# Designs tried in a protein design chat: miniprotein binders against Protein PET54 (PET54). Part 22

Target 1, 293 residues: Protein PET54 (PET54), of Saccharomyces cerevisiae (p10834)
Amino acid sequence: MKASSKAIKLVLDHLKSTGRVLGSVESGNSATISEKTASVNKQQQLQEKKPSVLQYRSYNPYLVKEDFLSILPENLYKKRGQFTNELDFQLMKVRDPKYFQFKDQYYLFFNDYNSLTEYIKLTKHSRINKIRVKMTPLAQPLPTLLTKLQRYSKNLYNAFRSSEQYFEGLNEKVDVSGEFTTNQLRSILDSVEEIENKSVLVWNIPTKLRSHDILNYFWFYNIRSSFKIYWDDEMKRNLRFISFENSHDAYRFKRNYHGLLAKELLTLSEKGDAADYSLEMDDSKILIEHLSE

## First folded at step 10 (miniprotein)

Design Y4
Fold by ESMFold2-Fast, scan of step 10:
Structure Y4 (fold): chain B 293 residues (1-293), chain A 113 residues (1-113)
Amino acid sequence: as target 1 above (293 residues)
Amino acid sequence: SELEELYEEIEKLGDPELLERAAFLLLYAKWLIRFAEYLADQGDYETAIELFNEALEILEKALDLLDQARKKAEELGDPSLAEKIRDLMKEAREKLEEAEELIQRAEQMLKEK
């Protein structure tokens, strides 16, 4: 139980198993993947065994709930007053359970199947960002969906707590014991949303900045966890996960550092002054995704 | 942390799987394209063109790695994985086309100011 030996094994296992999960970025597009919508809807006589979830495929990771509400008739989405639409839903970006990257699809979770069906009818001729909307009911049993979401939730929670918990947790299987209910689903979604609001993915943080350096350099952002989740040696690119004590700090971090040159994050130490800026990351941009955004 | 230091040491021991590298690079290229589009909308066409060109280079590398991974998946008799890889290759080609079109548009806008 030397932490060092166990930690290296977990990271190595992570890298070896990750090709299948990263390859889960579907080549789907919002216009063509839902071609079986009619046959799926015809099979909804079994709706009581299916979750009330719509799937929307899009390469655009910046869609928010308002984009899906604004395509409804104005009498159901009141822009001036407080929104109280009977067709309310919870929006979720579908993310890879290990790397948290967007998988080019959205889930819309409705309270019941009648609400889902009405939303489809009202939006069948609508467009989001000039693209005709094609939404498909998710053809998965509730237990299967809950297991997938629970695995994502667990990995995200572990990453939120620490890098050690994240890498330890990757080898755990999700416990399927328990009641599969809509209340459990809502609880998982709320927990995921809370952590996503407090977390970012960052491309191209200089490799010189280690976890301790990140915590010290950004001490005023109340960072909880920071670690490299992936890197590519040949292209000299990396992806880091950072979590914060509150969502406001995650928001501030993205606003302040997104789009900056990676070189601008490097500072010559008072002791070092040794031209540490010789890294090939001089021209790379820091790209930040706020997970809830 | 000590874990972070070990993570960086493991980086030196070997490369990730071809598929993982390809997926990572594809994702990175998609982020470059989104950011470049944002900059073009803000009128910074020169920087946008630079980022689109970087995305083209990354996508070409991703396609090469995907093709290698597809061949290995076929040799191992994993048709599900091979199909998934073909889907990623299709997405990468679509992104190449998109980036090329956006470069031409940005170059035209730059000439017109």
Scores: ipSAE 0.300, ipTM 0.659, lowest interface PAE 3.9, mean pLDDT 73

Design Y5
Fold by ESMFold2-Fast, scan of step 10:
Structure Y5 (fold): chain B 293 residues (1-293), chain A 115 residues (1-115)
Amino acid sequence: as target 1 above (293 residues)
Amino acid sequence: SPEELEELAEELEKLGDPELLERAAFLLMYAQWLIRFAEYLADQGDYETAIELFNEALEILEKALDLLDQARKKAEELGDPSLAEKIRDLMKEAREKLEEAEELIQRAEQMLKEK
């Protein structure tokens, strides 16, 4: 059992609970599976001929779907449910597959090209946070985008399980089929969102606080796992991944500790003298990104 | 930016040392995060904290530029001028971010005086 194969299976298993159906081979179900496969390929080919994904570049990591809906002129499609499908989209913050950091861009996944075109027309003169909106259709076909998402999903799922699985999975070559349906893409996005809701990235937690110390110091947040993704020795900066049992605790953790001076955590009595640490680390702020925020 | 730096690190690994570009990518990501958070705080009226974070971003960007310069020099020494040129482009982008952060500091300092 290869880690990459196991990770793919777990992502796919996660998708079956979100509205995907799997065929059975115990009966004469092969014809139905074949027919569904042909239908899937047809749907995928139609989508590939015209772009259905918009790219929005922004250094602001706090944009949510509501920000992209609120710039619509009359909120017409929000009020009129029958038009929801025409402008309905799924929002994705583009994140680095290794460090999970925001990459200064968003993807809007529309059901079809007409929905994408209509959204562009309605938002042509709009602004988000005082910045004029410029959105670009992505040239990449859906299978290519799904492969990139699958890599991010795999690494995030591994991190959510344990530090060991995360590091073991980073350098493994993933041979993932790009022949997925729009429904499979939405299911992957939903699965990713569930983990993102329960996870944070934290910059500058003092290096003397090990995983055990973090779990003990923050015991009341129901932390599942905590480990350093990266650390720079010269600059005394680090990036830590923390996952929680529920999204509320992730939200609470960011609310309570974002912007706190790192040196304030160094006053923990069991870990001794703050004088053992660099001034740079002592003056640094703890910066927290809730992955779903 | 980080993805481009990872791709360059893979190319530099063929020359025996990807760490300089990996470190530069990490620090550039951190500096960008500091700038975004500082802008948010300035927009909320917390100019003092914003100025502190912008100044930290300047320090981090300077270190990233140093690492990029080391990688550029190594690419030149190993006979890869195309890689060196790509690194120079990233250095130019980082310098533009430094200038942007300096301008934002000046604006925040002005607003703080008017508060």
Scores: ipSAE 0.318, ipTM 0.644, lowest interface PAE 3.7, mean pLDDT 72

Design Y6
Fold by ESMFold2-Fast, scan of step 10:
Structure Y6 (fold): chain B 293 residues (1-293), chain A 113 residues (1-113)
Amino acid sequence: as target 1 above (293 residues)
Amino acid sequence: SELEELWEELEKLGDPELLERAAFLLMYAQWLIRFAEYLADQGDYETAIELFNEALEILEKALDLLDQARKKAEELGDPSLAEKIRDLMKEAREMLEEAEELIQRAEQMLKEK
């Protein structure tokens, strides 16, 4: 289904401008005319440079870096190990900045534009999961891309810290000052990757389980924080963000609970009194996305 | 204690509106369909069919919420919002048709075992 997540994002953006959440009435810096002119000139210089980023549109949220490497010629890996640094890239799933949900798009960040063009050439006729690969260079200027990534990074970092910081930070203006450089981009990507490796999104954890219940029931997973990003009482559906002290525990959590019935989640908990939980609990599946997978 | 109660109260800040509910249910349905397709690719057609059927129920509810929101947007004189909602309703119907088609394919594969 083409563009459904994009259409949803457009509606959510409209609701932010007219809804309860205050549109940030933040007086911008009273910049001088000369200061404003200087910033515009810097932005124009950077806009002329295209970032070394490929975009791949796919409705499959389970693609990992290995899937993108596997479509390269096999002899390339065997001759030089995995492959040369010249073709190395960092993979990123494009996620909603508020809900962190996958948006049907992947970014491949290359060290330089030559690496990007070589990857396109080598994969032109390849398939991922039986679908022909169509990768295009990202048309967005570097400053625009950096601003979007900074917004996502800020919200993700706040969620990793606590539910309080996450909700307080949603309407804060992103600081777009500073140098728009490749080094700044790499710093953001590294920070995002670290947190994504330690975080999961979980659908349909029983609504009776509060944040402290999750921490207590799953103490052996070293959970750092857990809170509901969204919930729908009528349909009994919810989306929870859970972060861990290390990436291995996030991986274990997904492997052990993904695809289980909501009722089964409590039974597998060694500390919960399963008999005390109503038969009324939803038969929906627990769906888990490890943000880095 | 008071700080912890405040944190739990902050979790309620997402007090849902019709459009936010509809958008969220559409995201959930999309997630169900992708997970079900993955399971079908692994040969688990029975579970895939269950998840596709759940997606149909969620999509029908989302369409109902979107229709309500569209009517309210038109009544309040926001034609831009009403048009965006109609676009979402079209995407949701396409998603529903795709899920129905995938159910038929999965049922056929299950019979061929």
Scores: ipSAE 0.357, ipTM 0.645, lowest interface PAE 3.2, mean pLDDT 73

Design Y7
Fold by ESMFold2-Fast, scan of step 10:
Structure Y7 (fold): chain B 293 residues (1-293), chain A 113 residues (1-113)
Amino acid sequence: as target 1 above (293 residues)
Amino acid sequence: DEIEKLLEELRELGNPELLERAAFLLMYAQWLIRFAEYLADQGDYETAIELFNEALEILEKALDLLDQARKKAEELGDPSLAEKIRDLMKAAREKLEEAEELIQRAEQMLKEK
């Protein structure tokens, strides 16, 4: 009985909300109708330029566009001449704008809503890395997501240029309208990908090795910029950003040093410096994340 | 998002150091857990267990820093910020429990190999 009264109240509140929206639409006059037609045409033109976005949460930082295409039925995603345009999307791996670390989520930007709904229908029974695919529509306003992307892009570009520009840029406000066309979004994502392909994050490089030492020790990798993004003195942990002149050197650097014991890196340094560095006695592993992987 | 938002709010109150350090350690622990899960999936349970245990130590340190930040928020008379820090502490404790479960799973898989 008491539960019924509460249910009735919820229905009444919904009816009032719906009635107001409907009344607003119904109250159209001749001038308003003409204005609405012009407004609708403008909104349709803007809507054609705005992407539709799906969010995918995953702890796996190594997912690439091919992983999201491979869960589609094979006969569909391999017929590029027939439906590639309908399944076209841009993949964004979400990274922290300050520390550049992966944030356990991906966004898929589709050119239109129909492409997004078709992708959901085709993948509803699929799995990525043995986990059932659960795609959700974007929860936050699109301008908020685009502002975060712009901030990330600016900070990454600054880090690629130099440590000085990175730290100076952290407190700068990003001037954005919060509105990107699909082509502008593609351009930003492409620019970000170019820098990401040439950049790595490195945990646990021995603190005794300063930026100058890193450049000298790794001289054969064509390093552009190398600096600590963060350091914790008590835990003796650090996060370093390293950017390279080319993507091949970034890949090679990760392959050669990822998982190496920090103390082994000290052993590989010149003997003149080794005695000093050996005092660190660190058994921690050097952990490398290539930003495009 | 939540960590970054809380950091910005704390910077304005003049107490960014503890929360900045906590955020850094939380991100490091998250990275360790992801890498350890990847290694476990590849069958390297021994290394995965080592990295999960490191993540536990880092999460415990992060929780200590968050507790200090919470106390300072309360001293500054900002109960709203203190509550947001408590929410972050709750999320960190849930992560700690998750890592402990993953260690138990990896240990079991190692015995069965």
Scores: ipSAE 0.012, ipTM 0.482, lowest interface PAE 8.0, mean pLDDT 72

Design Y8
Fold by ESMFold2-Fast, scan of step 10:
Structure Y8 (fold): chain B 293 residues (1-293), chain A 114 residues (1-114)
Amino acid sequence: as target 1 above (293 residues)
Amino acid sequence: SDELDELFEEAEKLGDPELLERALFLLMYAQWLIRFAEYLADQGDYETAIELFNEALEILEKALDLLDQARKKAEELGDPSLAELIRDLMKEAREKLEEAEELIQRAEQMLKEK
């Protein structure tokens, strides 16, 4: 029957053009080495595709990837450390590309759209810190989002190098690649995380303190660089970027000085040449954000 | 917050992009003051929380003034889409002012009941 043969061919040609990439594979306790290898090969294949993005809005800047994994069913959460998880994602705190301040948003970058939709279904009734999670697929075009990420990455890298590189780089156009793969995104996010772990933003350090004063007063924190990223002359408010040789010193700096008054800050720091300087006592609170927290 | 990136990119269309940049900086700072003040209030430090909320009010009022100036410039330049985005930010800033005022009242009440 020739008509039947033609119908089958048309269906197969249609399926080839619209075919499901992932199929369906479940391999609980009976998972073989071959099944595990096939799963790994599928993940490597998916890493060449463009990611799908899920947006989560929260005023809480302290959420980490574990918070988003812990709301999954326990069996899937436990698999995270033992097996390749097809629901795996890269987490990004959304930061301002110029001032690096948290923007009350998180992005979850999934390898594909099916992983994103599955995560939404599994977390439909979940809560993070007693608040019901409402996650939305990002409607914004992926290239636009990645351009913003690339600007943030560039500016953060320049700030980590020096104040001069940061300010010189602000007006430069970003060299935009039209195609971002999950592997390129992972590389960018890993590089960003490395710098974020070693960097803090500090509000309200006394305006009379210069960069060399900061290095002198905090000599035991192994500060790499320190500069004012913004200063409002009228309101007498400033935002300073400080980078450290290691993430532990960045963590310690925030832990020791966040929420202190200027007089307490100066009392706890190594003053060095304080006898030669008359510093104005500022009662403003020192507010510190560790970029990775 | 999605509007922040859009406004930064649109700032160069204004004859005075500094107005918008200053407004966005102050708005971001006020949000951080409010979050830290809320944390302190949750820890029972109502006096410090009230001080920080009052600082946030002052900062938000200045941000609103700068946003209004930027909105007027956007309208003068014939950019109604930018003017609309600035008005949306102004609305959010006013809502944050009202929220901070309410949080101050609650913190003062809790301090009295201490």
Scores: ipSAE 0.337, ipTM 0.664, lowest interface PAE 3.4, mean pLDDT 73

Design Y9
Fold by ESMFold2-Fast, scan of step 10:
Parts: structure tokens; sequence; C-alpha cells
Structure Y9 (fold): chain B 293 residues (1-293), chain A 115 residues (1-115)
């Protein structure tokens, strides 16, 4: 019994509450409603600061920073890669704040608006994976964007620490007090990247394996936290979040287990004392996404 | 009590369906990932397994489209045109993935026949 009854109740409450929260498409509006007074004051205070952020919509989750750099003219790309350039940006995959799945869009964070405008001009006729790029500046003011990113960052941090902290944190409002600056934005992005480097999403781990089974089976990977984020009973699919003490262990875990048959994870239960758990045979493959890839 | 705790564990396994849109979005993400892995396997010459996974992705995409259509109708009934438009965008992405997966299946089947 590794999980407390309190943690289980938090999971059940979360799943009941998510029935009233529509998926990825509504996430932008809820933040303003949740923090209306603080958001209004911050918006007024930072009225002059427009975030230098480009949005790129793509259902392809494979894109990395190099894909966005390679579409620039060769001379500028080489200079950027060798030296600091004003057209440099930080790339982020937009993920669901609760389930961490990709939301079919990327953010490119530039240091200033002139760099953003220049990038748009230089890439107007370029293609990524044979599709013409369409980049749009984010319409959201900086405080709104920071609140959204803080919510994602907080949920990731909580999941990194424990399942109990994750489920407890999902019902809490994000604290919007403090100074909203470009330095704070970069700090949030760096923190997110660090945790994403140490975390994976795993589909199709056999439903009968509990968190302590995962920790015991994979003890040599220095797992920090492991729990199911989502279940789909009709399609018989599940999604588990696993975090590690370091990024190398997350990388090794994906390398070693991605693509294995789910039933093969039951090897230890066959060799040791018989664990009394009902086994539904599952021929599905274990699929692992390293969040930073 | 030990009995109450065991009942809570059993209850977590019986979790109800989340909102249609949340479920649909999750299934779309899963299908995209199946297609990615299947493409990798096809590149490695494992066409039979790739075809199996592409077909699984088609089944998942069909379910996702059904859930999205239900969500779109509810959004329209509630008078939320912005949400309905976003759902239509997701349906378009799902249809594009479905078409792409079907093309990849045909290509893999052709490669398998040529050996």
Amino acid sequence: as target 1 above (293 residues)
Amino acid sequence: SPEELEELYKEIEKLGDPELLERASFLLFYAQWLIRFAEYLADQGDYETAIELFNEALEILEKALDLLDQARKKAEELGDPSLAEKIRDLMKAARELLEEAEELIQRAEQMLKEK
C-alpha cells in the first residue's frame, strides 16, 4: 500500500472535476477568470510590455530548435550557431498543463520584437517538413502568458516531486503576485526544460502494475516519481508520468524500454514470489516520450 | 479500514470518462505517437509490425473523431462558436493524420509484397 487513501481521493476528485474542464482548446481563458483581480492589476502595470513570442501550429511533435534555425538563410544560421545573435530564440512545445501531452503548437521566445519581426520576414516562404511555415505573434499580454506558463511549470514541478503533490496542486490557483519580467519568463522556461529533461510519459504499462512495482522493477534508474496521469477504459490505454533524478536516466529508460511488449514488463513477477494480481494480457507496445525531445 | 482502502483502489480503476474533448485530445496524441513509432519500424524494415500499429492508429483516430464530433455538437448547442471552431481544427488535424496513416499502410504493404 504505497499510496495513501488521501492521495486516491485526490485523484478521484481531480477526475470528476476535469469533467467540467474542456481540453487544450480552452486553457487560455481560464487563467484570467481564476486570477481576475491580480491579472487586471498586472495587465495595467505591464501594459507597455508585449511578449516577443511567435506561435507556430503543427500536429508534428517532432520539431526541435534546429528545424526552426535551418529554415533561415544559411549565412544567418551559421552566424547564430557560432556566436550570439539578436535573432536567437528559446523554443517550447506547448503542453497540456494537466496531462503534459503536446497541444499542436510551438512557442518561439525572442529577446525583442525586432528579432521576432525579422524572423517572420526571413521565414515567410520557408517550409518545415514540406509544409509552408505560418508564424503568428501571440496576442496575449505578458502577464497572461506568464500565468499560463507558471501553471504548467507548477504542475510539472509537483509531478516531478510526487503524485500526491501533483493531484493536490491541480485544484489550486496560481499565485500571480510578483514582478512579471522577461527575466522571470526565461527562468520559468529554464525550469520547465530542466524538469522535462528528467521526465517521460509512458503509454501502455500494464494496468495491474502499481507505482511501487514500477519503482522496484526499475530501481537502477533513480526514479523520483511514478504515477498514472490518465486512463481510457474503452480503448484500454493508460498514460503514466515518470520522473528521474537526472536526465541521463530518463534517456536510458526510453532507450531501453521504448517499443517493448507490455507483457514483457511482468518478467520479475514470474521469477519471484507470485504476486496476487489479476493479469489482463496486453499485446500493446510500451511507448515512451522523453518530454524534452 | 483495510477493506475501505482496497475498495478505493478498485474504484480508481473504474474511473469515469473525462470530458469528451479531453478524451479526444488524449487519443489524438496517442495516435500521432503510434504513427511516429510505426514509421520508424517501417524504416527499419519491420513492415508487418508497422502496418499493425498504423491500423491501431486508424482505430484510435476514428474514435477520436467520433468524440470530437460529439463535443462540437455540444459546443454549438451551448452557443460557443469559438470552441466549436477549435474542435473543427482538431477534427481537420485528425483527418489529415488518418489519410497519412492510410497512405503509409499502402506503402508498407507494397514494400512487404516486393520482398
Scores: ipSAE 0.264, ipTM 0.622, lowest interface PAE 4.5, mean pLDDT 73

Design Z1
Fold by ESMFold2-Fast, scan of step 10:
Structure Z1 (fold): chain B 293 residues (1-293), chain A 120 residues (1-120)
Amino acid sequence: as target 1 above (293 residues)
Amino acid sequence: SELEEKLEKLYEEAKKGDPEKVAYLLERAAFLLMYAQWLIRFAEYLADQGDYETAIELFNEALEILEKALDLLDQARKKAEELGDPSLAEKIRDLMKEAREKLEEAEELIQRAEQMLKEK
């Protein structure tokens, strides 16, 4: 009741937010004025440390850690089995904190700044997909980076739990620890990775299908949460978040439905019936992004 | 879902009742820009697999979506100027430039796909 009413108000405010859209499109950081002030104060009080994070811009959403390792000289791996330990990094796709869309960039989190600078030197002349690799150290201070990661992690976790949790959480302040540690960063990245492995974004599921309909039609996929993150009535387009009990079901769902026509979606379900909704179905393609891919 | 029905109704009410529609126009434009980018990526993948016909269809859909996004951005820019916010209007112009670049890219990809299709 009350929780639902509050969640609805937050969604309405989200859709009406002035200037927040430009922040989301440009940086994905539409924090409140008071939240920004708190973040600035934390930066001033804490020891200024450079993040051991490289930024790589790419339109290719399917890059994996092995792609970034394969551009290193072969001689290093043949002679130094231990060299990869020193150059070890955790890969993360940069996603919008509200809509979870890939932002055409990757973060490589290194153990220390020396490892980061060594990786840059070794890959200076390398190519991924025949394009020269341009790696840049992330300019953001550690507290700012931690705040952004915590915001994304919080929103993703809330979406994984339920639509109500997601919408209620959008305007809540992110509590960031004063002292930044490698363990805190790893914990956040591990939590994000776990949920991303169990979650997909889906474009163009027929608008007539409600969350309950999706749970019923795809009951054997063990869906936890399913709701529209955004929709446009004039263009008849929508973006839906779906989370699963396990990563294998998320993988199976994308494999089976990505690229299909919207009207074909129900035919491949366990129910198999031509539903009433088929008469109103668009010929749009179902586009699925598995968040961990 | 009862919540989804309520959200759709409230979204339509917000669309009608919000006198400051700049945010609404910008959110719609941003959503459409994200969708168009996904259509382009999927179409490129299909073209790489040799499915030029479907790729061309998706690229054309992306062009339509990008044109609508540009229209929404232009409406938002005009309203930002009317409200006396030149900083916001300038940021909107930057987004319009980005959308036009994506339009041009999609047009080039269509021409390339049509060329490849002729070779079969």
Scores: ipSAE 0.293, ipTM 0.637, lowest interface PAE 3.9, mean pLDDT 72

Design Z2
Fold by ESMFold2-Fast, scan of step 10:
Structure Z2 (fold): chain B 293 residues (1-293), chain A 120 residues (1-120)
Amino acid sequence: as target 1 above (293 residues)
Amino acid sequence: SELEEKIEELLEEAKRGDPEKVAELLERALFLLFYAQWLIRFAEYLADQGDYETAIELFNEALEILEKALDLLDQARKKAEELGDPSLAEKIRDLMKEAREKLEEAEELIQRAEQMLKEK
């Protein structure tokens, strides 16, 4: 037996679907020759606005710009650094707009599409950490990309300001102006980079520690904002966003606390006096992600 | 990534019918999948650095979190059925199958790390 009644039904459904009308283009074919010419010109104008962005998928969250520069040929790498940044790009980790979680992909933003095409040609046989580099141009039109980046940027900026602004801002829709430009994109990327350099995500901070406790205990790190972005009471797991006045303090915080047992942090904050708090302690590891690195 | 996208789509569908509990369970499942994925990435990094013992501990934590995410998806499915939405329940059931496949992948990573540790 080659096919079940279920397979036969799927074939029949497919054949039925093939007869479906293709959409709204069919209704209202009133377009004149000048209207058709205007439509073609509009399509050309939209194509001119497509972003010069490469997408690279990787589970490794620790890739930095140098990793992507080091795969360029040595002679071109020297020339670029000495004379021009024509092949230069801005690196961005793709993050969830609400939780800021790394989404296993990187964007490389180039000044123009020629630079992007040249980078692909020069790196087509290259490897990063022994893995073949497969980079693809981002297919999204510029307005769509700007809307997604603006949403992430807005939420990140609000979190950097305060927990109140973050939660209030989640219900606001973002609209990008009718002027979609490379300058607007660069402005967003620069703002994002500045905040990412000053921010960390922390898994498993002891549930007893409130935002006030975090600010007071770690006062010497110049913390600007600290709040739980998500938590699950049953699993006793939480994700906290912490932002700092400067990038060095974010770096020091991750270096000093990443990988510690949550109970070690709690004993330090309470001067080691277990009698002053709950007998039930969190044994999970504190995992810290510095948003830029 | 594909599993996370499908859960987000179902979360939007659940919210349209005002089934607050189904939406809550799906959002919790999504969050736990994010956490498990981060644990797996960190564990793989540690294994690459030669710290197989810590990597195995984190892979095992990820496996426990994935099992909890699967349990939350099952609760969401049952709740969708109770609310009279068999279409939503069926889609959640399909998603649970994919989540089980990811759980098996995590188990394979533990086995590989254990083999490397045995090699000294």
Scores: ipSAE 0.055, ipTM 0.527, lowest interface PAE 7.0, mean pLDDT 72

Design Z3
Fold by ESMFold2-Fast, scan of step 10:
Structure Z3 (fold): chain B 293 residues (1-293), chain A 120 residues (1-120)
Amino acid sequence: as target 1 above (293 residues)
Amino acid sequence: SELEELLEKLAEEAKKGNPEEVLYLLERAAFLLLYAKWLIRFAEYLADQGDYETAIELFNEALEILEKALDLLDQARKKAEELGDPSLAEKIRDLMKEAREKLEEAEELIQRAEQMLKEK
């Protein structure tokens, strides 16, 4: 549950260490110092590669890494039965740090700039869902991206803990300075993915249902926590965060209820009483996003 | 996209000691803008799958929601101006411009879906 806080601390500790070294650099001009620092910097570059980021815009929230690999020429993903990781990347579905909604964007984190430029060239004429692929390098600065990722990670883990932790955490400032390694990014994304696999966002659950009603009506889904992240009483619309003890229950929940009319939702629950609400609920559809898909 | 960036900037500005009434209007407007964006995205997906009738219904719902969001933003802008916060008022105007562009986009998508429906 505290994996996000630990990962964030590791990133901050690394950045503070790097920033302090850079800030404490004394002015000194000698061939020996220059040669030594050049050697050290070369070794650090090999160990601490700065990720290069591509942005892909799409309304489709269901794209996975395989969709971005499948548009590469066949000879690059398989050569005599062996996959080469020279063009490998980390995929991130961009989500709002406060409401966790998909932001119509994907980030592809490459190990270096050469991998990024090669991927662009190789996919220049490719299509995803019959639409020609348009990918652009993400504008720097990297610290701004890192701050957004840190904020998303923190808020998601707080929501997974409880509604109380989530709302308390929204006003806390986060600060990330400097650069960090591809390995640290992967660690943060992996920890976030664990919670994303166990969580859904749900639009339009009937507003009269309280958190305890949700837990009771869906008792067989092993719900961990459920709370309204946002609601508007005039439009009778709400966005609810629901987390589960395991990813399979999150998957089942979306499979069973996504696209149903709000008044039909309760008829699928063993403890539902949809008849009591049928005259009072609007005909809005239940829209469910499993955060990891 | 630009809308998301404007919403983040707006949320940060709103926290700088503006009255709860202005913050409430902005939070509600932000919620409705995000919901309208979800409806447009879902409707466009349905249109791509050939379900033009449902897509048109959802686009029309998004138009109604965007109009409500614009009304809330206009109220917040007027209050920001009354309070002598021209910076906040300008950021709200930027958000209103993005919302109007989304309204035009949704209207164009409705026309396209209606045309595709006629071609069945």
Scores: ipSAE 0.000, ipTM 0.322, lowest interface PAE 12.9, mean pLDDT 70

